# VH-VL binders against q9xwc2, part 23

Target 1, 164 residues: q9xwc2
Amino acid sequence: VTCDFKNELVSMNWNVKNNKIQIHFEHNNLTENRWTSIAFGDGPGMNNLESIIFSRREDNVITTNSGYTPKKKKVVVDDVSYVTVNDVQITGNKLKVTVSRPLGPAGPRNFSLDQCLNWMVVPGGSLSNGKFKKHHGKIFFIKDVCAAKCTAERIQRINSNKAL
Key: E = the ipSAE of ESMFold2; O = the ipSAE of OpenDDE; V2 = 0.75 times the mean of E and O plus 0.25 times the DockQ between their complexes.

## First folded at step 9 (VH-VL)

Design n19a (framework fv_tixagevimab; at its last look DockQ between E and O 0.06; V2 from the best seeds 0.00; counts 0 for: pae E 12.3 > 2, placed apart)
Fold by ESMFold2, look of step 9:
Structure n19a (fold): chain C 164 residues (1-164), chain A 120 residues (1-120), chain B 109 residues (1-109)
Amino acid sequence: as target 1 above (164 residues)
Amino acid sequence: QMQLVQSGPEVKKPGTSVKVSCKASGFTFSTSYVQWVRQARGQRLEWIGWIRVGSGNTNYAQKFQERVTITRDMSTSTAYMELSSLRSEDTAVYYCARVQSGYTYGFDIWGQGTMVTVSS
Amino acid sequence: EIVLTQSPGTLSLSPGERATLSCRASQSVYSSYLAWYQQKPGQAPRLLIYDASSRATGIPDRFSGSGSGTDFTLTISRLEPEDFAVYYCQQYGRTPPWTFGQGTKVEIK
């Protein structure tokens, strides 16, 4: 079971408690007027991706939106985000953010993370005049994430086994 | 208490349809899946399909794809399974069962079963 | 679709004995999403074990599950008179259809 992801640009982990999922996301190089996102795919025959989008505008404000991307091309943000921001910090260009949402259905598309699916990280795209532009760089794929299994008990068991 | 209550027994002629109801109480219906399975006398359980209650999306086993329709009514917290073009081999007890979203519990709540008998 | 094969078909034992029931999958069960059910005549199945090894609410400690991949086991450490029933395994992995094994009948010797 996968409950974290890390490479040179991004560090992320997630856990489930009380029917909510909490995601800790770090991005080492979110410069001014750029965005990054976590995207989720689900359902047979669908290509639309549910997303949590983090953006840094030129006024240096970090904004978090829920939304979706058809075929990872256009970012459509929800008028009212269903994702709660628990903590956000920007130090230089390093973003650290903690968000939570219901594990089950939430938001305008009734999207759920209760099934195993692929998670994706979009490493960056441009903001221009308040609009999300095409991303740059390689999408990071995390195959077959069963987020519902990432309870504190299971994460501790995983960490114990890795220490052996 | 968490409960699924199904409609009563049905006796049907071949070529007709049956619609079985499954009323939920004591839990959040909108965040659940409702599963349908059947069991012929002395046989194993056979999965028919599901509905994700919140979205209304369905998935059916290939064997039933052409003949089954699973629906729900959010206002009455009731799921339905309709099987058309009935044959004698469709004689079975039909169960509904729940899977709760957000936690992997298997089929944790079952209806009492509905006997469907198909005879000429 | 994933075919589950249970063994033995019938397990004849006395109260107090240990029962070991096997479930073999035709291919790996995604994330060990495998459940065990008990069914008595005229009743709906009762969930015993989910996620391969987690006991459902109210299930006694004598029931335990184990396994991963293609091989799964239900163990009843000491059979009680009420444990004589038919047991089914079921996979509910990533991709439907979700399927059941043919059952193991645990009967009084």
Scores: ipSAE 0.005, ipTM 0.555, lowest interface PAE 12.3, mean pLDDT 85
Fold by OpenDDE, look of step 9:
Structure n19a (fold): chain C 164 residues (1-164), chain A 120 residues (1-120), chain B 109 residues (1-109)
Amino acid sequence: as target 1 above (164 residues)
Amino acid sequence: QMQLVQSGPEVKKPGTSVKVSCKASGFTFSTSYVQWVRQARGQRLEWIGWIRVGSGNTNYAQKFQERVTITRDMSTSTAYMELSSLRSEDTAVYYCARVQSGYTYGFDIWGQGTMVTVSS
Amino acid sequence: EIVLTQSPGTLSLSPGERATLSCRASQSVYSSYLAWYQQKPGQAPRLLIYDASSRATGIPDRFSGSGSGTDFTLTISRLEPEDFAVYYCQQYGRTPPWTFGQGTKVEIK
């Protein structure tokens, strides 16, 4: 059992196994020197979101970083990414990436995915000199995703997100 | 079919506590936010706080932070608002309302309201 | 905190007339999280508009919402007798508190 989302611009798949979540993310228009991200959080609003940031510097060079999206500010990239890249490819402007992380608390903010969360896509912005510029456009809501429903395994609640 | 049903009216003395319930039916409670709002007679709506049902996380207006506790029971799909150290100024109709996760669709379902009267 | 200021306080109109209600925010609000409610005496608020401009289910098309940033407007194109009520705006797109405006009373002239 997996969870899925698809629209004209992006597709996502969530799969939980062995206390890890695997996320497959496709973006149909990631041009050079651009970044995009998936964001998730406990709400409310579009503030203080955990982010997985995908950037294309040149040609096939794709970077993946964990980060944090503060209120109306550019994404903050973590010093050390806690997300594992399992697969990445860019064909034309179409990005296909598979990443994984612990289901429980992870990263510098100890954020857990063991509960239902709001998942969003940040439309992205420019990448200049290795720096992420503010995104242009509205963050669009994907859906509420519950990790426990994205697997046949029984998910044990570890820790609740306490932020916000 | 989608509704929030609140507990009945309360009459309390100053200094006591009141706990109002809000039972959800007809929609997915676990993926909702529930906010509590009150309104004194002839006055504006006053925001009290919210709870994200899934996580149990809460946020309260500063005015109520020391006196209000919002909780939920997922097994019964019921949200609760407890207000302590009641004062005469707390006399109002208290409403619960829900919005789904992402809450871009507004608070579309409201309880019928619970009248809380605080008097000596 | 974000303060929502509604104007006018009271709007006196006749049935059939156009009503324009304003909701001004002290700072920018995401339109996706701006809602309008109608409240009649003795009743709970009813959602009219969400996402600043989307009508809730069952809401007549004479109700419309517009605006962005700090300025939002609720318009009732042609007032019906049942439209005389108090209207509130609320924002919930930023860190709480999820503020309500003070309300605009639409009363019959």
Scores: ipSAE 0.023, ipTM 0.632, lowest interface PAE 7.0, mean pLDDT 89
ESMFold2 (binder alone), look of step 9: mean pLDDT 91; pTM 0.935

Design q1 (framework fv_greziprubart; at its last look DockQ between E and O 0.05; V2 from the best seeds 0.00; counts 0 for: pae E 2.9 > 2, placed apart)
Fold by OpenDDE, look of step 9:
Structure q1 (fold): chain C 164 residues (1-164), chain A 122 residues (1-122), chain B 112 residues (1-112)
Amino acid sequence: as target 1 above (164 residues)
Amino acid sequence: EMQLVESGGGLVQPGGSLRLSCAASGFTFSDHYMQWVRQAPGKGPEWVGLIRNDANDYTTQYAASVKGRFTISRDDSKNSVYLQMNSLKTEDTAVYYCARGHSYIYQGMDVWGQGVLVTVSS
Amino acid sequence: DIVMTQSPLSLPVTPGEPASISCRSSQSLLYTSGYNYIDWYLQKPGQSPQLLIYLGSNRASGVPDRFSGSGSGTDFTLKISRVEAEDVGVYFCMQDLRTPLTFGQGTKLEIK
């Protein structure tokens, strides 16, 4: 069981407390007029995934949208985001954002995080003509994460084991 | 409590210069765009310009009506934004407001100063 | 520049009654993210403008829930479900889609 991920491009941490999941997401290269997203679902691939989309305007304004990625289609943005933004910062092109949502069913599709899911970071794409352009490049990573198990106590235990 | 306080207004002749200051408190000043908005007597607000802080890169944008005459600057160490007004015209007469712009999250101009009157008259 | 057009310019209202202000933009204020970059401000007599609604429908901190913003694209509406005496002032819509930021003409709300 793992509740964090880091590579050269992105980092993620999952933490569950009080039936809410908090996700810390860092992206090292989110340029202006670009978007990236966290996607999760039963897998495999980019089909039928819940998405949390982060968009950077021409300035440092970051918008967060929840969405859904249909099979072989681009992400569909929800009318109302069901994800709460707790913190956001961008320095240069490095995005740091913390979002939260219920661990149980949430959003217009009543998607629950109680089960183990495939999590991935979509490389993102450009924002042009008022639309999300399709992402280019490979998915940054795919990771099986059991978010419900990522409690503070468990995280502490994992960290302790790593120190050994 | 978040607060903006303008100062430096007054009466000036056409062609003259004036420098306005805006002191901020109660929030992380360096994270926010700062705006200047003015309002002529009996009129609606008019955007004057803004100044950004992008990792200590300060960029500005101005309304066409003031471009080339007005300069916005900021000193984050003093939590202050400034409006240098040169070549003032009678039509520049207005109450000038500084307002807090967005940070990394857009939240509108949610903090305004009390405004300072600038009168340009011969 | 994006032109913001408000209507009506004058709005007499009886206390307790609802009020509605329209704002039209000369071009769509809908951004890629799905947010409309329009704000609503209230300037009470003798005071500085204050933010009521941002991004079309989000109430600013401390703003009563009787205020609501709606609309998308080029047509937007500010609604007050029950007008109170303290709501007297001039209401402005403003776009922040791109610079220059531009305001509507303002709507003067008065109590009948």
Scores: ipSAE 0.270, ipTM 0.766, lowest interface PAE 1.6, mean pLDDT 91
Fold by ESMFold2, look of step 9:
Structure q1 (fold): chain C 164 residues (1-164), chain A 122 residues (1-122), chain B 112 residues (1-112)
Amino acid sequence: as target 1 above (164 residues)
Amino acid sequence: EMQLVESGGGLVQPGGSLRLSCAASGFTFSDHYMQWVRQAPGKGPEWVGLIRNDANDYTTQYAASVKGRFTISRDDSKNSVYLQMNSLKTEDTAVYYCARGHSYIYQGMDVWGQGVLVTVSS
Amino acid sequence: DIVMTQSPLSLPVTPGEPASISCRSSQSLLYTSGYNYIDWYLQKPGQSPQLLIYLGSNRASGVPDRFSGSGSGTDFTLKISRVEAEDVGVYFCMQDLRTPLTFGQGTKLEIK
């Protein structure tokens, strides 16, 4: 059961309580006029993916949107985001954000995380004049995430096994 | 200072056409959806429509009362949004405002133009 | 379309006293984000509308803290803790959850 992901650029963990999923996401190098995202789905490559998108424009303000990628190199944000931002801060170029959404269906596509599917982290892309340009660098794949199983009880069991 | 300035209003007869312009300054216009709102004399505001940014393919939406007669367009190189009004009716008489939302989308219209009067009268 | 209904339509007040304006929506404005998608505007005589409150309870930049918004779902209130002479004008609620965006009919606030 996978409930976290970490490498040199990003650190992420998630948990489920009361039919909501909370995701803690850190990105060590989100510079101005850049975006990064967490994407969900089993589509080929970057096609047909649900997304949570974090953007940094010149004013040092972090914008969080729900959206989707109908095809590679295209990011579309929703007019009304279904994602709650619980906390957000940017210190230098380090982003720390906590978001939550319903575990089950939400938003205009009725997308559910109450299923096992791939998660992806897009490490960065250019943001120019309201357009999310293609990402640069390698996408980080997390295969077959069953987020519904990442309860406090399950995470405790995983941590106990690691310590033993 | 963020500013929106409308122009192109005036008096027209029913069935006529007018094109309104709205020039933006003091913010990154191309990031924002843009909206038109009108207010008939002595009445409350009525949303006319919007145009999305490039990321959302410059798509538009309109109030039912104007759909098919009004067209919103934009030119990001000129920081401008336009309202083409065709087949005008006396009920289209109003002050017309352009506006932007506090987000890059449409929630919370925090910048409004001064408005221009359009009078449709025989 | 979501219908927004304001009350009262006319609100004479004495300076220094509180005021409340009610707005009801025909559909819930509470979304899965946890926000209520309602704004409040003031249109002073001869001026364009100005934003007071957005997303239910957030005060716009430069708006005095005597203005507050509250409510959830379908019932919302704008409160002015102490009315000042500069507060005269017409107040509008507006929903921005779904297009077409729709306004209430307005509440005219006047000094008695």
Scores: ipSAE 0.502, ipTM 0.826, lowest interface PAE 2.9, mean pLDDT 89
ESMFold2 (binder alone), look of step 9: mean pLDDT 92; pTM 0.946

Design q2 (framework fv_greziprubart; at its last look DockQ between E and O 0.05; V2 from the best seeds 0.00; counts 0 for: pae E 7.0 > 2, placed apart)
Fold by OpenDDE, look of step 9:
Structure q2 (fold): chain C 164 residues (1-164), chain A 122 residues (1-122), chain B 112 residues (1-112)
Amino acid sequence: as target 1 above (164 residues)
Amino acid sequence: EMQLVESGGGLVQPGGSLRLSCAASGFTFSDHYMQWVRQAPGKGPEWVGLIRNDANDYTTQYAASVKGRFTISRDDSKNSVYLQMNSLKTEDTAVYYCARGHSYIYQGMDVWGQGVLVTVSS
Amino acid sequence: DIVMTQSPLSLPVTPGEPASISCRSSQSLLYTSGYNYIDWYLQKPGQSPQLLIYLGSNRASGVPDRFSGSGSGTDFTLKISRVEAEDVGVYFCMQALRTPRTFGQGTKLEIK
């Protein structure tokens, strides 16, 4: 079980407080007119996943869309995002964003994060006329993420263990 | 309280120059793109241009009507944005507003100055 | 440039009655299948423009809930459920999809 993830390109952190989950996401190379996304679900693979898509316009406006990826289909973007953006910053090509949602059922599909799920970072793709183009690159799979267990107390314990 | 205050307006002859200033307070100035909008008497607003702030990138964009004549600049240490107007024309006569632009998240031009009158007349 | 067309240009309204202003863009303002980059501004007499709605449907801070924005793509509407005397002024739509930013002609709301 992990409450954080990091590789050379991205980093993630999950934190639950007051029945809300806060997700901190960093991407080290989000260029203009590009998108990236976080996906999560029961799997397998890229099937039946909830998605949070981050897009960067040429004027550094960051948009956040929620969506759903049906089986063997491209992501279907929700009409209204059910994810709240708490903080966003881009320096150069490094995106730092914090989003939040209810820990329980949320969105048009009433998807709950109370259970352990597979999480994924989609490397992203280009934007053309405000439309998402297919992603390129390797998808980063994050296993053994139980976001609901990532409370402040647990995070503190994990950090303490790392220090030992 | 978030506030923008323009200054530097006045009467100028065609072909003349004028520099407007806009002082910001009540928010993190450096986090926002800044924009200039003008409004001729009895007409609707016209977008003049914007200046970015992307980690030492201060790229500007201008309306076609002012491109090559107007220059937008900013001094984040002074929480100020400027509009240098050269080769002024009578059609440049307007109230000039500075307005706060976005900070990564688009939320419209949500803060406006009171405006400063620029009159170009012979 | 994107052309914004408002209607009507003049809107006399009786206090307490609803009002509706339309704005049409020459091209779609939809971005990433969820965001319409259109703002609505109100300029009250003798004042600077003020933001009412951003991204098509989001009320700016302090804006009463009697104001609402709707629409998608190229057709947008600003609605006032119950017009009050303080709502008098000129309303402008503005696209923020591309530069240059462009405004509609404005709609002058007056009290009958």
Scores: ipSAE 0.742, ipTM 0.887, lowest interface PAE 0.6, mean pLDDT 93
Fold by ESMFold2, look of step 9:
Structure q2 (fold): chain C 164 residues (1-164), chain A 122 residues (1-122), chain B 112 residues (1-112)
Amino acid sequence: as target 1 above (164 residues)
Amino acid sequence: EMQLVESGGGLVQPGGSLRLSCAASGFTFSDHYMQWVRQAPGKGPEWVGLIRNDANDYTTQYAASVKGRFTISRDDSKNSVYLQMNSLKTEDTAVYYCARGHSYIYQGMDVWGQGVLVTVSS
Amino acid sequence: DIVMTQSPLSLPVTPGEPASISCRSSQSLLYTSGYNYIDWYLQKPGQSPQLLIYLGSNRASGVPDRFSGSGSGTDFTLKISRVEAEDVGVYFCMQALRTPRTFGQGTKLEIK
């Protein structure tokens, strides 16, 4: 059961409580006029992916949007975001953000995380005139994430087994 | 100073056409959705439609009362949004306002133009 | 379409006294984000509408703190803690959850 992901650029963990999923996301190098995202879906390749998008503009404002990617390298943000920002900070170029959403269906596409599917991290793309431009770098894939199983009890059991 | 200035209003007969322009200044126009709202004399405001920014492919939405007759467009290089009104009816008589949406996809319409009167009558 | 119903339609107030305007929506405006997608506007005589409150309770830039918005779901209230002469005009609520955006009928606030 996968409930976290970490590499040299990104650290992420998630847990479920009371029919909500909380995601803690860290990005070590989100520079000005850049965006990064977490995407979800089992569509053909990178098409039709549900997304949570984090952006940093030249005025150093960090924003969080819900949205989707109808085609590779294209990001569409929702008119009203269904994702709650619980905490956000930027220190130098290090982003730390905690968001939550309903585990089950939410937003204009009734997208549910109460299923096992691939999660992806887009490491970075450009912002220009309010437009999310082509990302740079390799997409990080996390296959077969069953987020509903990431309860506090199960995470505790997983961590205890790793320590033994 | 953030400012929106409408132009192109006037008197037109039923079945006619009119094009309104709205010029923006004092903010980054390309970040924002732009919206049109009208207000008939003695009535409350009625939302006409919106046009999204480039990040959202300039897609549009319209009120049912104007859909198929009105078209919203924008030119980010000119900081302008437009309302093309065709097949005008007497019930389209109103003051027309353009309004700025917030750059974070949604917040209220926080900057409004002064409005321009459109009168549709015989 | 979401219908917005305001009450009262006319609101005479003595300067310095509080005022309260109600707005009811035909559908819940509380979204999964935890926000209520309702805005409040003031249209002063001879002027265009001016945003006062967005997303239920957030004051727009430059709006005095005597204005506050509250409520959740389908029932919302705009309050003015101490009415001033400059507050005269017509107040509108608007739902911003779905297109078409829809407004209440308006509440004319006037000094008595």
Scores: ipSAE 0.029, ipTM 0.642, lowest interface PAE 7.0, mean pLDDT 86
ESMFold2 (binder alone), look of step 9: mean pLDDT 92; pTM 0.938

Design q3 (framework fv_greziprubart; at its last look DockQ between E and O 0.04; V2 from the best seeds 0.00; counts 0 for: pae E 15.2 > 2, placed apart)
Fold by ESMFold2, look of step 9:
Structure q3 (fold): chain C 164 residues (1-164), chain A 122 residues (1-122), chain B 112 residues (1-112)
Amino acid sequence: as target 1 above (164 residues)
Amino acid sequence: EMQLVESGGGLVQPGGSLRLSCAASGFTFSDHYMQWVRQAPGKGPEWVGLIRNDASDYTTQYAASVKGRFTISRDDSKNSVYLQMNSLKTEDTAVYYCARGHSYIYEGMDVWGQGVLVTVSS
Amino acid sequence: DIVMTQSPLSLPVTPGEPASISCRSSQSLLYTSGYNYIDWYLQKPGQSPQLLIYLGSNRASGVPDRFSGSGSGTDFTLKISRVEAEDVGVYFCMQALRTPLTFGQGTKLEIK
């Protein structure tokens, strides 16, 4: 079962407790006037994706939004985010953020993470006057994430198996 | 059309065993928790137990009156949930329903089968 | 276990009259989500239970608006604004906060 993802740019892990999912996300190079996101969906592209969007404005304020991508290259940001920011730090260009949401249905699209989905990380795009512009760079795919399985007990078993 | 159809009931002696099956159709079975509820003649419903979906690691929970004697399992490839009943007692006599958990992650039940009678007597 | 107590247990009613059924839980059913984890079911004669109201006050699909649920914490009410002949049967409240799920004793609604 997959409960984390890491490469040279992004580190992420997630866990479930009390019917809520907590996601820890790190990005090593979120410069000013840029955004990055975690997106969720069954398809191979940017269609019908639910997302959590992190943006860094010129004033170095980190903003977290929920949103979705109904069609490729279109990002729609919710007026009121349904995700909770539990912690956020920006040190130089390194973002560390912890968010939580209900594991089951939440937000205006009633979107649920209680199913197995592909997770995606959009490594970065630019902001222009509050508008999200097309990202550049390779999208990172995390196939077949069954987030509900990422309990403390199961993560402990995964870590124990690394010893073998 | 969403349906749940129970089978496998009948007459059994105390101490015996039965296996109930519930076949689902008309919805995405693997997205839902599945539950068993029983209703003794002339009485109200009594929750028996549940099994969660694959995303929730197929975990189960049982009423104290059946724990250790009854086992719930599921086969998502067959759209089916099962109730294995061992060490049956006369108090287990009831109509047994399978029920679909609501499309949200909570244990409420929005689709019920027609029920199947289990009679435990000498 | 959370005990659910319904009243009345028998409810004869004239068609067109309102009806009210009370349910009391031994523990609060209000969860951090802001919902009260109580559902209401109707079991018509010879049928399986059917969901009427979920999470305190939400009508299930296809349920007429003459049915409403209200209350919070430990005290809950199902109301029928104008009873029709098709409403006869036994009404159950059920808590869905913690397993084991538990039902009230039932309220038999009959036309008099």
Scores: ipSAE 0.005, ipTM 0.497, lowest interface PAE 15.2, mean pLDDT 85
Fold by OpenDDE, look of step 9:
Structure q3 (fold): chain C 164 residues (1-164), chain A 122 residues (1-122), chain B 112 residues (1-112)
Amino acid sequence: as target 1 above (164 residues)
Amino acid sequence: EMQLVESGGGLVQPGGSLRLSCAASGFTFSDHYMQWVRQAPGKGPEWVGLIRNDASDYTTQYAASVKGRFTISRDDSKNSVYLQMNSLKTEDTAVYYCARGHSYIYEGMDVWGQGVLVTVSS
Amino acid sequence: DIVMTQSPLSLPVTPGEPASISCRSSQSLLYTSGYNYIDWYLQKPGQSPQLLIYLGSNRASGVPDRFSGSGSGTDFTLKISRVEAEDVGVYFCMQALRTPLTFGQGTKLEIK
């Protein structure tokens, strides 16, 4: 099980403890009035995905929202976020955020992370008038993630392949 | 039983083209990356390329030796992966294998086809 | 490209005795997740390659427990605790850390 992901732009870490999953997310270039997101779900593509959206305003306030992506539509932000922000830091354009949620069913859609899923990093887009515009750029797919198995007590021997 | 079966191949002159097919059965084909690996006579295996399926994103990668000449594609509705080989060279002579890559987790190339011979000769 | 170097290239073994094959990579195959992206494959005479070990030490389904993989970083070893006649063939290590995937030269295991 892979519990880390990193490329030139982002890094992620999954950690499960006490039936909660903690996700550490770093983005190296989140500029003002921009958003990025982590998406996960059964797919395919950008359909019916759960999303954790991070946005940066001009005043350097970072907001975190849970949401979902309907079929062939833009992300819909939840009225009430079911994700807890444990830590957030913006230095220059580098975002570091740690969020947590229940491992089991959570949110208005009762989505569980008990199964292996395709995770995605959405490059993001503009934030205008409080609205999230369409993302630009290729989505980073993290296919080999079984977040529920990312425990400190057990080292899994199933990983994501950097080459693939 | 999980199975991969290659087809196509044969004898072709230098500069010619061939299209290999690989039909999968016994597993959820669309969940897996697919690989092509070739083996020249008396030599070890050489990786040719791969095709992904990341939520219907079918990106590919190729070995330098075949890049620009070979194209990998897939049709998940037919549980098939293909290798289009153009501008063939004598050094492309080999047994070509399709192999199953990982799905959600890396577990090696755990399913291989029987291989199909491609001979490039004048 | 990552170069994989196997040793020995030829390995005559008496049935029942152990065997060991070494594979060295030109750079570390250890990923940040803590796993080594090296596989071991066996190609029996007249057959397609078959997976023995993946990610350094995980035995593939159906592979006897007499096969084991070990090592980390750049030095890896495939061990057979008791060689059997059916183990004859060419063994290849392969790195899967990054593309292109690259194989070792192969080790031909024969029965003495």
Scores: ipSAE 0.036, ipTM 0.599, lowest interface PAE 3.4, mean pLDDT 90
ESMFold2 (binder alone), look of step 9: mean pLDDT 93; pTM 0.948

